# Ledger of designs, part 6: VH-VL binders against Sex-regulated protein janus-B (janB)

Target 1, 140 residues: Sex-regulated protein janus-B (janB), of Drosophila pseudoobscura pseudoobscura (Fruit fly) (p54365)
Amino acid sequence: MKILNCFSLIGQCAKPILRTYTSPAADLLKLPRVDIKEGKLRYLLLSVYIHGETKHARTVVRGWNTDSHDDIYYKNVRAMEKLGLCTKCLGGGKMDNDESARKIKIHGSCKTFGAANHHKTKEILLSSSKYKNFNITVKK

## First folded at step 18 (VH-VL)

Design u2 (from t2 with heavy chain E100Y)
Fold by ESMFold2, look of step 19:
Structure u2 (fold): chain C 140 residues (1-140), chain A 120 residues (1-120), chain B 112 residues (1-112)
Amino acid sequence: as target 1 above (140 residues)
Amino acid sequence: EVQLVESGGGLVKPGGSLRLSCAASGFTFSDYSMSWVRQTPEKRLEWVAYISYGGSYTYFPDSVQGRFTISRDNAKNSLYLQMNSLRAEDTAVYYCARYYWGELEAFDYWGQGTTVTVSS
Amino acid sequence: DIVMTQTPLSLSVTPGQPASISCKSSQSLLDSDGKTYLNWYLQKPGQSPQLLIYEVSNRFSGVPDRFSGSGSGTDFTLKISRVEAEDVGVYYCMQGTHFPWTFGGGTKVEIK
């Protein structure tokens, strides 16, 4: 297996090639804003939108226990492509999510996509029902 | 002054169990993830367990997965390693180590160790 | 598991002379965050290991500047510019990029 050079690719847009009864607009509205695992995570801040409709993008947080930020990116691009949605990475970092302590620590960057705005990530996490009462610390 | 003091080592027969303790002082214990690292008689170092600062998740290498359990009691500033189904190759000095998340990402402080000997 | 190979296995150094220890990993230690989590530890006789260097080249608090680390990818070096008697012990490299975390086999440094 070969790791793709992702610094040359930002924002990927899938064209609907198998139309279902569900529209891309409906799928965008149903998209979870937060999908993070428990543990020592890599995370990305992603902008998801309908092709040509960047004014109505949704910003989502994706944090997974994988070996590379690139794995998170391509997994999410492929998932959004199946929904007819485009994805642009707004940066990344690392996250330590200890749910029993109700604490999340956020730090760092992604080599390929740069550092995310971690304060925006914190805002998104606090807007969710699961994490709204967590102590979320952003560290540079 | 950061201090980590291990206890509970001893001689045990193969197949037996042993519980190690580590008493922490000189820092806010609940802010730090913790690990156990062992040193074999051949002086090789092996990481054997990791626990998050709240205890919500743990990691183990395959060599001890399913046999060892790591736990912590943040109210007592204590870290534990439960070792079951012990084998001769588990003979080692066991160190309690503090893990610094973020800018450092290393075991920055170690205890003095406690010796576990597994033999018939 | 990532294998960490240290060379030499031991070395004898005249006081005041430089020493160099190699650590090689079986695969790249470059994290996708752009950092390389390669650490060095020293275990002096009768003591527990102590952190010397983290993230390839950063000295831990209180470590003299005669210790320096370098390298990238799979090839790393610890240098002691002028070995002193207190530097005797076993030096270990450790990778923290990929679980499970693994240590090198150690390099024993002694005075001639």
Scores: ipSAE 0.432, ipTM 0.809, lowest interface PAE 2.7, mean pLDDT 89
Fold by OpenDDE, look of step 18:
Structure u2 (fold): chain C 140 residues (1-140), chain A 120 residues (1-120), chain B 112 residues (1-112)
Amino acid sequence: as target 1 above (140 residues)
Amino acid sequence: EVQLVESGGGLVKPGGSLRLSCAASGFTFSDYSMSWVRQTPEKRLEWVAYISYGGSYTYFPDSVQGRFTISRDNAKNSLYLQMNSLRAEDTAVYYCARYYWGELEAFDYWGQGTTVTVSS
Amino acid sequence: DIVMTQTPLSLSVTPGQPASISCKSSQSLLDSDGKTYLNWYLQKPGQSPQLLIYEVSNRFSGVPDRFSGSGSGTDFTLKISRVEAEDVGVYYCMQGTHFPWTFGGGTKVEIK
């Protein structure tokens, strides 16, 4: 029985580098809740927060044309670390975004992080000004 | 019932152009991605083109990239394949196929096909 | 491109006997999400291809239970537990994991 040690990649909360100009709180509030591309996407649902302040976490959707969810995760972690913000993955899946049709289909899971709550992803997308009028379908 | 009916096949010379059409019925056409798949005289199946629900993005294999264009008119429930710079190796039966993204990841319905012959 | 190799090229089967078709891919069809998009199609004589199996082992709607798909990575199998006269045709595997999507060369199934 090889115990696959699922090393939970504990999101390394980088210590806030005191960048002088913008508070991590201000950067968290300015962070786009939705950043998805057009096409067949992999997506992640991420919780972004200030270290020690998990109650004020911002849930964001990231959907890119990539062959790996890990690419989305690590790029976002690095971007958030530069802002003194921590990132936790809440899961992922696949997304088909056709902006001309105003249709998004969501399904599937991430091997590393499991399935996101696709209904929560839909809610976040519909809360955005860009996707508020889209037909978003969650598939099994 | 889901129906796909291809048309526009024919005889064309090398370097010529042809436009295929597919009429879809029995389902909400704008909810499905569509493809063209061809079958060679040797009975090999080859994927030729993919188009998204609204036609915002398309995919092609290298064999037809830059020569073929896929388009759709959702108001007319119609799929098109514009074929330019046709070659002898493009001779095939061309099928319109529905691609069921996110559930099957397969071609769940196919038309009867239309024959394209490229000959001198 | 991923090469899909089917074996045998043809199979002659007595009605009621089992049949087995192999499909091998030149590369793993397992994606980064742990999904494998291998499909099986049947083209009956004078007809268009029809979906039989999707994602390795799932029967399409209306497909009889005598059809089963199995496999992983690069090696896949379609089985027919008891071949019937209506099962005559050419069977194709297809990979949908990697672009471009590619088909096997087909396996002709005939009745003896």
Scores: ipSAE 0.838, ipTM 0.902, lowest interface PAE 0.6, mean pLDDT 94

Design u4 (from t2 with light chain F99Y)
Fold by OpenDDE, look of step 19:
Structure u4 (fold): chain C 140 residues (1-140), chain A 120 residues (1-120), chain B 112 residues (1-112)
Amino acid sequence: as target 1 above (140 residues)
Amino acid sequence: EVQLVESGGGLVKPGGSLRLSCAASGFTFSDYSMSWVRQTPEKRLEWVAYISYGGSYTYFPDSVQGRFTISRDNAKNSLYLQMNSLRAEDTAVYYCARYEWGELEAFDYWGQGTTVTVSS
Amino acid sequence: DIVMTQTPLSLSVTPGQPASISCKSSQSLLDSDGKTYLNWYLQKPGQSPQLLIYEVSNRFSGVPDRFSGSGSGTDFTLKISRVEAEDVGVYYCMQGTHYPWTFGGGTKVEIK
């Protein structure tokens, strides 16, 4: 009598990875308004929004040590797309951020996207907890 | 009037160290990035060091990287260049220069310079 | 490093005549934003360098209108429309677009 050991294939119920679908709205609200580095930066002013819901757009500042504004744009677009968010560039410029001095200077334009409203950039920076006490100068 | 006054130049042996100072006046020192620029005996100008407004970041050319350090004391309106492992090719007049970022992107004011001679 | 080549090395000019100095870069000084950081300095005899022109063509404060800068990409020119005795010295171009920042070898301007 060969006892056929029925190896019960214990179906590993792959627990559905509940991708916590964070609603695009929740991700938009959690999105940092300011992500800038220290040093001589290129920066973009971006409008991030849910598709069809442009009234609730979040304006964000992105400032990185890069030789191209396009690098900032495409990295942010890809990051927002993963969250189900749309991105529009509002323009760019250059920024000199010295965190030890608590000083930021802003000027210039982006060749591809034009000049950002540097005063709007300043307002967004000053609204952040990190940069609220910085001396921010917009150059003419 | 903007004034920059260098000091601390002198004769030093190869492998020696020297510290230069620059005293700034006539402007808000902490609002400007600063640099050192040297002029060789052959009258060539060479950028040597850059420091941001508060000193949070610095830049150097490869010729002096790891040997020179730039620093500032904004409370004393002072810029410094610490030079270590000095070489004969470091012989120059060293100028303190103000760098205007954003509008000019240039050295708009220079000191009178201080002479550094590296010789055996 | 960007090599800055100035020509001529020396220029002897009669007062009231024009002068022209060329500066060539080994690479384009145009950045991704369309800015060109080329500056001109004058070092008068026994003095420190002084800024004349910034961003190719802008005269620094107090610089006479007889000085003009022009050029693009790799080729730049400083012109003096009418050379005066006070214009004697060594002129240097400088690029600030790429690190490290580099200077031309200088052009000596003398009066005949």
Scores: ipSAE 0.863, ipTM 0.919, lowest interface PAE 0.6, mean pLDDT 94
Fold by ESMFold2, look of step 19:
Structure u4 (fold): chain C 140 residues (1-140), chain A 120 residues (1-120), chain B 112 residues (1-112)
Amino acid sequence: as target 1 above (140 residues)
Amino acid sequence: EVQLVESGGGLVKPGGSLRLSCAASGFTFSDYSMSWVRQTPEKRLEWVAYISYGGSYTYFPDSVQGRFTISRDNAKNSLYLQMNSLRAEDTAVYYCARYEWGELEAFDYWGQGTTVTVSS
Amino acid sequence: DIVMTQTPLSLSVTPGQPASISCKSSQSLLDSDGKTYLNWYLQKPGQSPQLLIYEVSNRFSGVPDRFSGSGSGTDFTLKISRVEAEDVGVYYCMQGTHYPWTFGGGTKVEIK
């Protein structure tokens, strides 16, 4: 969200601009590192950052049951833009997430962005509270 | 070595139910997703159900959604298809098929099939 | 649903001669992962279907090299370089890119 703070000049009425306090830094810290569905998924590994501050990017995993990696990408870009955040895709692939078996299989690539570093994706999943005890396998 | 053996087919009136079974051997059953594929009397092949290797999620085409359920018992190396509200169009040979995720993305082994006939 | 159209419906072929089967899809089968999930199956008389080709052109284990697959987008071909007696049966293409997964109508290959 943009934060607006306006003053009127002398001679004009002051128009209060309702300021909903959210900041890109706060929103970046609140982003879930992992948002994946159950099922046969397409996934992207995304770098999210405050525009102009790429050295402080946060890497997130997004895996959805959609027809195309492009759907995941564009929905995330638009959602991040509303938070004042920029998004760079680090690649993608596919997942098979069977939560009853506590098992995730990862492989493949995205045509547009190439293969994600699947071992980085595995690291991020294992650091999450939901998936920390899953058997996560990177397939050839 | 891989073997899939279906059973439970038969004659059923429209609106009735049947439960098909598939016994698997020669591979680690719990490592593989499974499907049912049917072949109509006109010899058309139709995919009708998919279940993940742990049974956590399933997929169906619209033609059977809500009427068919798929399940598995990994301890018994068994796959099941519960067919309810059967219609004449469900008449077919039903095959149990193994699905290999990732490398193949295909039905690599099929059973012999079991025949379901739905008629009044 | 993706319609898969096979031509011809049947082939009569002299042993040792080539055969070619066409499969056309109503939409592109190119997935956003860069792969095309077009498979070929053979159902020999009295048998269950068996996998021949996956991902357009890869032969499944034990499939003779006289079978080859090709194509992209919406147009695909299975070729048998020299038809043998054991190649008799019905050939089906199948797409696995879009749910629901769908098969072609089949092509019967006969000797003579």
Scores: ipSAE 0.543, ipTM 0.827, lowest interface PAE 2.0, mean pLDDT 90

## First folded at step 19 (VH-VL; from u4 with light chain G96S)

Design v5
Fold by OpenDDE, look of step 20:
Structure v5 (fold): chain C 140 residues (1-140), chain A 120 residues (1-120), chain B 112 residues (1-112)
Amino acid sequence: as target 1 above (140 residues)
Amino acid sequence: EVQLVESGGGLVKPGGSLRLSCAASGFTFSDYSMSWVRQTPEKRLEWVAYISYGGSYTYFPDSVQGRFTISRDNAKNSLYLQMNSLRAEDTAVYYCARYEWGELEAFDYWGQGTTVTVSS
Amino acid sequence: DIVMTQTPLSLSVTPGQPASISCKSSQSLLDSDGKTYLNWYLQKPGQSPQLLIYEVSNRFSGVPDRFSGSGSGTDFTLKISRVEAEDVGVYYCMQSTHYPWTFGGGTKVEIK
């Protein structure tokens, strides 16, 4: 009598990962206004908004160690699209961020998107908890 | 007037170590990135190291990467180059140079240099 | 690494005559933002290098108008409109567009 061990396939009920569909509005409010790295950076000033709701746009700074501003733009656009958010570039430039010195220098322009308002970038950086005590200079 | 004064050069054996110093004056040292540039006996100029305003980040060419370290003491207006595992090819005059970021993107001021000789 | 090739290796010039030095890069020095970080230095005999030209064509402070820089992409030129005795030394081009930063081999300028 060969005892057929009925391996009960315990159906692992894949708990539906309830992707908590955060509303685009909630995601926009939670979106970090500043995401910059340390070092010599390219940066973009971006307006992020809900489609049709441009009055409630969030202006954000993105500064990365990259050879192209376009890399910053397209990565952010794709990230915002996943959240149901639209992105408009307001311009860009270069940034030198030394966190040990608490110094940031900003200048330049983006070939594709033009120069950002570097003073607006400075205001946004200083509004962050991380950079509020930084010496931020806009180069002429 | 901007002044950069190098010191600490000398004769060292292959595999030895040496520490160079640069004393800066005549400007706000902490507002500028700094570099070391060397000049070989053949008069070739070679960028050796870069350090940011506060020393938060550094850059090196592959020729010295992992052997050299750059540091600064902004309170002492001093730049340093620690050189380890020295090779004959590291024989050069070593210049301290100020790098102006964002306007010039160049070395605007140089020290008089200090000589490093690596010989058996 | 970007190779910077200077020509000629040496130049002997009569005072008051023009001089021209070429610097060629193995790759374009134009960055994605349309900036070109090519600099020229002069090392006078027994001195440290000094900045002459930055970003291809901008004279550094105190540099005489007889010095001019030009070029784009991979081809750059330093011109001296009228060579003076004080212009004797070795001229170096340098790129700072790409890491590692690299210098040309130098061009020795002498007076005849």
Scores: ipSAE 0.863, ipTM 0.917, lowest interface PAE 0.6, mean pLDDT 94
Fold by ESMFold2, look of step 20:
Structure v5 (fold): chain C 140 residues (1-140), chain A 120 residues (1-120), chain B 112 residues (1-112)
Amino acid sequence: as target 1 above (140 residues)
Amino acid sequence: EVQLVESGGGLVKPGGSLRLSCAASGFTFSDYSMSWVRQTPEKRLEWVAYISYGGSYTYFPDSVQGRFTISRDNAKNSLYLQMNSLRAEDTAVYYCARYEWGELEAFDYWGQGTTVTVSS
Amino acid sequence: DIVMTQTPLSLSVTPGQPASISCKSSQSLLDSDGKTYLNWYLQKPGQSPQLLIYEVSNRFSGVPDRFSGSGSGTDFTLKISRVEAEDVGVYYCMQSTHYPWTFGGGTKVEIK
């Protein structure tokens, strides 16, 4: 099992990371809460935050058609590290996102990180402009 | 009961085109993703196309990518496979198959098949 | 692509005796969700394939309990505890864990 979290990244998060002149707080607020593709997807629910400031974490949904949940995790961790941000995975699952039917099915788990709170994921999706009118079903 | 009936098979020369149809009944067609699976003369099975339950996205293996397209008409309970640039190795019995997402991740019901023969 | 290798290629079985079919994959079929999507199909003579077992060991609806599946990782087995005449046909394993989805080459089961 390979797990990356804020603790495992302390050395990288503590180092200077050359970025634009925007602050980590501004970059955190700019993160899209939802970034999923259309398709038969794996997804993760991620908590993103400034090192040492977990009270202001932002919960985001990320997913695409890939062979492993690890691909989603590592890509997002690397992207956040470039912004000086830490990432904690809150779990994962699978989605079937058919945008022409305006329907998303959510189910399942991630072996490495456990099952996400799929109802939280649904709440986040419905809060976005793109998915606010979708029929979103959490399967058990 | 679930029923899938394929049609449109036949004899086609290499480079030709053919359109297969599948009529579905006995279930809510628009709730299910669908696939085409073919069986070669050597009796090997090969998955060749997948379409989501609303038709919004499709998947293909490399062997047919760019030559085959899959579509559906949920109002008519119908699934289609458009096959272009046909090759001898596309000769097979083509099955329409229902895909059960989630728990199964499997083709739970199959049609009876329609035969496509590609030869000069 | 994941290669699925079945052995034996054929079986001749005395009625009422057990049968065992092996399916080996070229890579682990363990999904990152913690499940293994290894399925078994039976194609009876003159018929289309029918789903028998899903997720390694779960019998599909209406499948007799004499069929059982087992295995993990790359090594899987279908067992028939007492072969009956209606069990004649070609058995295929199939994986849906990794894109593209692939089938084994088949194992023909016939009655002596």
Scores: ipSAE 0.607, ipTM 0.838, lowest interface PAE 1.6, mean pLDDT 90

